# VH-VL binders against b7kms5: the designs that were tried, part 56

Target 1, 80 residues: b7kms5
Amino acid sequence: DTFETVRNTIRIESEVDESLRQLCHEERITKETWLEAAYLYLCEKPEELAQVIQLAQERLSQRKAIADYKRAKTMQERFL

## First folded at step 22 (VH-VL)

Design b_17
Fold by OpenDDE, last read:
Structure b_17 (fold): chain C 80 residues (1-80), chain A 124 residues (1-124), chain B 107 residues (1-107)
Amino acid sequence: as target 1 above (80 residues)
Amino acid sequence: QVTLVESGGGVVQPGRSLRLSCAFSGFSLSTRGVAVGWIRQAPGKGLEWVALIYWDDDKRYSPALKSRFTISRDNSKNTLYLQMNSLRAEDTAVYFCAHRVYSFEKWTSWFDYWGQGTTVTVSS
Amino acid sequence: DIQMTQSPSFLSASVGDRVSITCKASQDIKSYLNWYQQKPGKAPKLLIYAASTLQSGVPDRFSGSGSGTDFTLTISSLQPEDFATYYCQQLNHWPLTFGQGTKLEIK
């Protein structure tokens, strides 16, 4: 059994990250192996994977909305 | 070779219960990634998904049927069950058992093997 | 629920004809769509999965296309054994839902 890993930089919402960190600590696993396992598990349930994708898209939309708001606010403050 | 054979169908009165069985071979529901489902077809009508059970005993139901129908399995017998309670005339249909497979590459699933079905008739 | 609407519900054609059946989803289901064939008194048979992937053993005269809300099953040259009822099925949302079916009959 051979494997190669790829380094990834991911940003997770702070409360979600803390919860996940705590879980991984209690279960003596890592966020990396949890993510791998979760993805593979969901691939085995593509019907559920579809639901997770929808949730992920919603979260992405929320992130974008917040980012846009912050940018707009910053620009407004600069011109006041 | 995958084979599914439904049984347990018959004629029952409204309000009664009936349990269908699906004996399968060529695969095991204890194998990771395997799932099996029930799909029914009323006379002269289309297909309607009823329930699905995964290898880990996770279950999904049609919302309209969840309160009355229960899907279960016995891995030692390679048999799938559908417990149907409080039967109604609208439950009259051929009930199919189907093997569900998935693809890691395409993130999708499909029913690749189906039984010939067992007929349930609910009438007073 | 996601409604799957097939068109037409009934189709008359002759051997050798090119025929197309459409399946429309009430909302975006990406490519999570399967096509099944059912003959009278028989179990459904898988033809296409993932909208466009041909199931092993199925003749290549069958093909699937589409994504999002609009999908098409095409039979390039209709054979006698192809007269049957066809169903599309989505798995993007619970509950899994099928189209109402398209009955392909001899003209």
Scores: ipSAE 0.670, ipTM 0.898, lowest interface PAE 0.7, mean pLDDT 95
Fold by OpenDDE, last read:
Structure b_17 (fold): chain C 80 residues (1-80), chain A 124 residues (1-124), chain B 107 residues (1-107)
Amino acid sequence: as target 1 above (80 residues)
Amino acid sequence: QVTLVESGGGVVQPGRSLRLSCAFSGFSLSTRGVAVGWIRQAPGKGLEWVALIYWDDDKRYSPALKSRFTISRDNSKNTLYLQMNSLRAEDTAVYFCAHRVYSFEKWTSWFDYWGQGTTVTVSS
Amino acid sequence: DIQMTQSPSFLSASVGDRVSITCKASQDIKSYLNWYQQKPGKAPKLLIYAASTLQSGVPDRFSGSGSGTDFTLTISSLQPEDFATYYCQQLNHWPLTFGQGTKLEIK
């Protein structure tokens, strides 16, 4: 069967993206199909999915903290 | 229909080993998404999760029991095993095996079918 | 480990009564909570999964509610066969943990 796809804009931390890129290259898959497969796999192990969600929340918090810091720094530089 | 039947329980001395079996029907542990677990219940106490095994042979253990207990399977026999080593008095319990199901929509799992349990008594 | 605390541990009620059992998690477990019923000498039986979804074949007098840390199992009108011990269970963190149980006895 044919699947309809949806275009997504995803920003990944540079080091993680590079690692994932290398993996996908070596395994002859795409980041897209890896994400699909990983999600479906984790859905089959919701006990593990819960752990991944927690990690994702932590990473989001880190992103926010970094973003806030950068904004603050930029503002300081503008007034100096 | 899903059925699970535990066996192998008995009276053993501390330090000894015992292997429990769980014969199941109505499903296969080789089927993607299937999981089966052990849960025990000490006399007059509540339920305690022991271990879980997935269809892909991935295993999870209670941290307190990981060093002494091993969960395994024989798909050709539709049988789940629990190898218990270095048994202690506190391991005395009824041991249940249970079928675990999951939901893609709800991102969660539950034990929908349980065996009647097999009794393990560890005493000197 | 996530601690699951049920209240009360013991409850006496009469046939026809409305009964509620509470389960409190030491951490946020979202809706990843199940409820089981166990009668003496028998295996546990699943009642509710995902905090509020009724298992097929379970009477609709049973219901579950809550999210985060506070959950409730409700029996709208107790029947004679409902006198048993009830357990909540979380799967948000390894290891899987159960509440200590609530024994529902006939008054």
Scores: ipSAE 0.674, ipTM 0.899, lowest interface PAE 0.7, mean pLDDT 95
Fold by ESMFold2, last read:
Parts: sequence; structure tokens; C-alpha cells
Structure b_17 (fold): chain C 80 residues (1-80), chain A 124 residues (1-124), chain B 107 residues (1-107)
Amino acid sequence: as target 1 above (80 residues)
Amino acid sequence: QVTLVESGGGVVQPGRSLRLSCAFSGFSLSTRGVAVGWIRQAPGKGLEWVALIYWDDDKRYSPALKSRFTISRDNSKNTLYLQMNSLRAEDTAVYFCAHRVYSFEKWTSWFDYWGQGTTVTVSS
Amino acid sequence: DIQMTQSPSFLSASVGDRVSITCKASQDIKSYLNWYQQKPGKAPKLLIYAASTLQSGVPDRFSGSGSGTDFTLTISSLQPEDFATYYCQQLNHWPLTFGQGTKLEIK
């Protein structure tokens, strides 16, 4: 039988998504199973999970900074 | 009952090599989620982490020691090793082997079982 | 490397006293901090993990608090068996690092 699942949507940077799709295709897995496996594996190595979280925090800050810049540029162009 | 027993310590001259062993009982080194490692304590000083090895043979080292020290294991003997090359006076310490446990719920880990240590003295 | 600085290095106290030991990290380590107790001639023993969670079998006179860079171990009423050296240890960054230790002595 199948696992009980929850349907979700996520947004991934296009270059990262393209690379991940290629990897999953070559390994004959899905993004969903890759995500589940990665999380479960890292839970058994909390010292490494900490490093992944640090990277995730850096990427989150970068995405916020890009979004803020684009908003500021749009407002500037409206007045110029 | 979990037990950890270190051996292989002694007095050696600078520049020599020494291999420490740690025999484990009460769990298998190959069991998924297991990690084991070495921590040392110089005379009158605090604890210093040396290296860690995971069940899947993934390894991490103290940057100061990684050029000279190698962690390894033999699953058939349930034994952890530390190969120490080019020994220096600063390597004089009691060396503990330790088991690391993790908490899935807290996303963290700690060293729960320790051996009693083996003493390495580097001097002439 | 993350420097873990404990204060004080030495503490003299009497049975029944309330004592606190602090640990400061050179960078944010969130709550990824452990406290160990080491008695002379013995291996360390875990007291607290995740900054504030007591290990099973540890007396509730021990407590931990803090997050980020500043952490405290408190013993609410010292017992004779509590005279030992205490170490904090972080696991948020490689390499794993310990504080220099706080030696707690009977007055």
C-alpha cells in the first residue's frame, strides 16, 4: 500500500531545480522521495544537519535581499 | 551493558607513530545512526575533540589534527582506531573513545558513553 | 573555530549553595549546547543537552538556560557529589568545541 501523504507546493530557484530534476531523472527517483530521504538521513547526523540549516538560512537571507532590491528598483523607476 | 575499552597508549618519542584501539560491546559500530569518536585531555587541561566516524564510514576531524591523525573502524572486531603519526609533545594526553547518540525530536546529539581513557606521553 | 569561554574558571562553594556557571560562544550556536560533568580520574558525564533539557537520571537541581551565545548551568542546592569540573560543548559548527572548564570546589 502507499504512504499517507500531504500535498504541498514549493518554489525552488530555477538553476537548482533544473539540477535536481536531472539528478532525480538519472537516479530514477522523485523530488519528493529525495527530499524525504535527505531529511531522514540528516536527522541521524545532527552535526551535519546544522550545516544544512546554516546554508538554508544564508539562502533565505539572499532571496529576501533580492526581493527587497527589486521592490526598491520598481519604486525608483516609477518616480524617474 | 555498553562498554568502551581503550588500549594502545604509552610513552613514545617525538616524530613516532602510535595506534590507539577502542573495543565496543553492547552495540554494533555498523548499526545505522551510530557514531563514535575520540576526545583527548592534556594533563591539567580541558577536553578537545579529535575525530568522529559514522556508521556509513563518513568521517570528521579537528582541523589541527587531520594531517596527522586518521580515524577508522573494523566492524568485524567492533573496534575503533586512531592512527597518530608524527607525534609531538603537544599530543600528550589521555585519549577517550566515546559513543555519540542523537535525538530525532531535538535535532541534536551528545556523547553518552565514554571509555576510561588511555594515556599517551610524547617525550624523550 | 567557535571559542567557548566559561566563567568562572574556579568556584569555591558550600553544600547547599546555589551556583551558576556561564558559557559564552564566539558565534551564535542557537540552542546546540551540551553540559558535561567530570570528576577527577573519570570520563565526562552528560548533564544537559539542547541547552536546557535534562538528561535522564540527572537530578533536577541541575538546570540549563540560554540560547544564541550566552548559556548558564545552575545548581540550585549543591550536594557533596557535585564537586567536579563542568564543561560546555557546542555542536552547531565544525569542529566540535568545548569550553575550558569550570572547577567547582568545596569550601
Scores: ipSAE 0.611, ipTM 0.882, lowest interface PAE 1.4, mean pLDDT 92
Fold by ESMFold2, last read:
Structure b_17 (fold): chain C 80 residues (1-80), chain A 124 residues (1-124), chain B 107 residues (1-107)
Amino acid sequence: as target 1 above (80 residues)
Amino acid sequence: QVTLVESGGGVVQPGRSLRLSCAFSGFSLSTRGVAVGWIRQAPGKGLEWVALIYWDDDKRYSPALKSRFTISRDNSKNTLYLQMNSLRAEDTAVYFCAHRVYSFEKWTSWFDYWGQGTTVTVSS
Amino acid sequence: DIQMTQSPSFLSASVGDRVSITCKASQDIKSYLNWYQQKPGKAPKLLIYAASTLQSGVPDRFSGSGSGTDFTLTISSLQPEDFATYYCQQLNHWPLTFGQGTKLEIK
């Protein structure tokens, strides 16, 4: 069977990426097949998918707060 | 075609134990994606979720009941169980077993197939 | 735990009336809300999932709306067979929780 694929750009927190890379290496899989498998597995357990989405929303909020701080600090350095 | 039949209800004294069974036909408990569970309804009251078990034996419980109730299954008999220990008057209810169905496209689930229920009465 | 609060607790209406039942979640549950109908002495039956999607075989007089914390089940033209108790149920948070129920009586 032939699977169509698409290329995407994603940004992963460095500590998480290193852990995920080590796991994938040890298990002899790729990050992309891990992502696909994790998504498909969670779709069969929507109650658990909801928990993952809540965590993802929390992480997104944290990233936004850090980004806002960095922008504010960079702007202060240009005006001082 | 899909049939769920509960059994094992009855009248018991407080502090005793009871095991409920639910026999399934029309699908296998071991089929990938299947989840089954228990919902109870006290006399004249609403529905209360008790527990859920997935095809891979992953389990979830109502926090209030987790210390006293255990969900399990026997795939060779296609049967779901609820072990209820240290029973209290508040556990008096009709106990339904149910099959949880999911939608891949909608990212959600619901209880679509239900048994007719078995009655548990806890009284001194 | 997410508390699901239904209003009204009891509703009496005539055949042909338009009726609405509301369900309020104590926290945001997005659209992960189901509606069930239960007739006396019977197991519940799913009417609506994902807040607004009708289950196969459910009459089109039933509809669901809402997202977040506020949800509504509407029966556009009440029929005698709609005498039942109606429950909402959320699946966004563990533990799964139901509303306390709305008993609909036909005049």
Scores: ipSAE 0.612, ipTM 0.886, lowest interface PAE 1.4, mean pLDDT 92
Fold by ESMFold2, fold request of step 23:
Structure b_17 (fold): chain C 80 residues (1-80), chain A 124 residues (1-124), chain B 107 residues (1-107)
Amino acid sequence: as target 1 above (80 residues)
Amino acid sequence: QVTLVESGGGVVQPGRSLRLSCAFSGFSLSTRGVAVGWIRQAPGKGLEWVALIYWDDDKRYSPALKSRFTISRDNSKNTLYLQMNSLRAEDTAVYFCAHRVYSFEKWTSWFDYWGQGTTVTVSS
Amino acid sequence: DIQMTQSPSFLSASVGDRVSITCKASQDIKSYLNWYQQKPGKAPKLLIYAASTLQSGVPDRFSGSGSGTDFTLTISSLQPEDFATYYCQQLNHWPLTFGQGTKLEIK
């Protein structure tokens, strides 16, 4: 009789999060149900899921590059 | 049981049009997760993907064919169509309709059921 | 478009032989690769999906391996019914593309 859920913390870029929150508000859904629905929908279209994964890989690479730059700048400033 | 039956092939002159049909039974074309499409094979050549249509009417085409070919379906007849306009000699092929199945666990798909094909010959 | 190049284009072998057919993608397709078998005058039949997963009802003498750009279909002991044309197919990029085929003939 229980609905099992797992609690997770997710970091989303501010502009994306704001747009997603607005969409969810207008459609009267939650971010959690949107994420679940998006994943399940794409699993039924693996050919399109592949495109989403490619975009996700590009975004991950970009986020890593920004993080590496910030760490390098912080280390440089500690030696001045 | 799943059954795919193509029809509408024939001999036509260049520049003319044909509409292929594929009658599908065993599942409804409107059932969530269903996708169906067309693959062709020129005489003595390999397989070439033409188009795919999903249960929600989302469509994808081979870019080389998109301007001349239109995939569609009629859910009330459970039938898939391929409208082929401005036919050229290089469109001569056996045209297969096929059902695409997906794996939730593997995040992938393949064509599991195929018709036996209908032959289109474009010749002067 | 992702070009899928199969090698060899033609292969002559005897019943009982072990054969391998390769498929090379022009770009990384991860494991989004299927193998089909086609006999003359018939529609293709799926053998392997996700690069290495054997389809239900396919004999276990068929196996698939590889990821990224290089993939191999292996038949461990050829049977008379295995003489056919084999195609790889990728689904990582639109449009979906097939290899040009490998025709496996009896020696």
Scores: ipSAE 0.589, ipTM 0.876, lowest interface PAE 1.5, mean pLDDT 92
Fold by OpenDDE, fold request of step 23:
Structure b_17 (fold): chain C 80 residues (1-80), chain A 124 residues (1-124), chain B 107 residues (1-107)
Amino acid sequence: as target 1 above (80 residues)
Amino acid sequence: QVTLVESGGGVVQPGRSLRLSCAFSGFSLSTRGVAVGWIRQAPGKGLEWVALIYWDDDKRYSPALKSRFTISRDNSKNTLYLQMNSLRAEDTAVYFCAHRVYSFEKWTSWFDYWGQGTTVTVSS
Amino acid sequence: DIQMTQSPSFLSASVGDRVSITCKASQDIKSYLNWYQQKPGKAPKLLIYAASTLQSGVPDRFSGSGSGTDFTLTISSLQPEDFATYYCQQLNHWPLTFGQGTKLEIK
């Protein structure tokens, strides 16, 4: 294990990001190491990982719905 | 080699309590990623998951049994326990303990080693 | 709860036969399915995990397939020692649930 890192760009919902940032600050860790640790922890509990995946899918669906709504609203405004 | 041996089964009256034990070797429940569970089988019936305990003492229960059953462990003895309270006739079954492993690559788990079971009979 | 329904519940076959047992989940469980074999008076034995991965030491005449809601355990050429009861098990939702079992009997 060389701990070679790969650069990633992720977008996190603002309220979740703020909460996570605060947690990481208090615990003197980084969002990156938290993400790594959380994933590895969940991999050790596949039964729980499955639940998290479902929640993640729901959140993705919500993001898409919001995006679609915004697009529709913008289009309506342009043609009014 | 992983081995699990259940004990503590017997005949009890409804409403009584019973504690089952599962002595295991070949692994430690303090090892990260390890989990052990109880699965029961009523006479002539199928398998029913009862509870699971992880290495970090996190526990999961069948919703139907959560209020009456408690899973626990003693790492110093390499022993798993199932405390069963307010026993009912429908709790009559062979109770198996099973070693649970996981795969990092496949994001899944399975019960790879099982004990031979201990029989619990609840009758008046 | 996720209901796991096996088909058939009882199956009669002969040595050398190709047999298939199906397991249907009431909801999408992706590939989080295991297959176990149990002989009378014995503990269950793991055969397949992750829907299609053969457990070490299990003969390759056993195979698993499927994803989502429909799964199949196949024995390519039935051997005398294969007459037993088989169970599928999902781990995608709490509580963990098993199929009702398929008893494979000698014809």
Scores: ipSAE 0.667, ipTM 0.898, lowest interface PAE 0.7, mean pLDDT 95

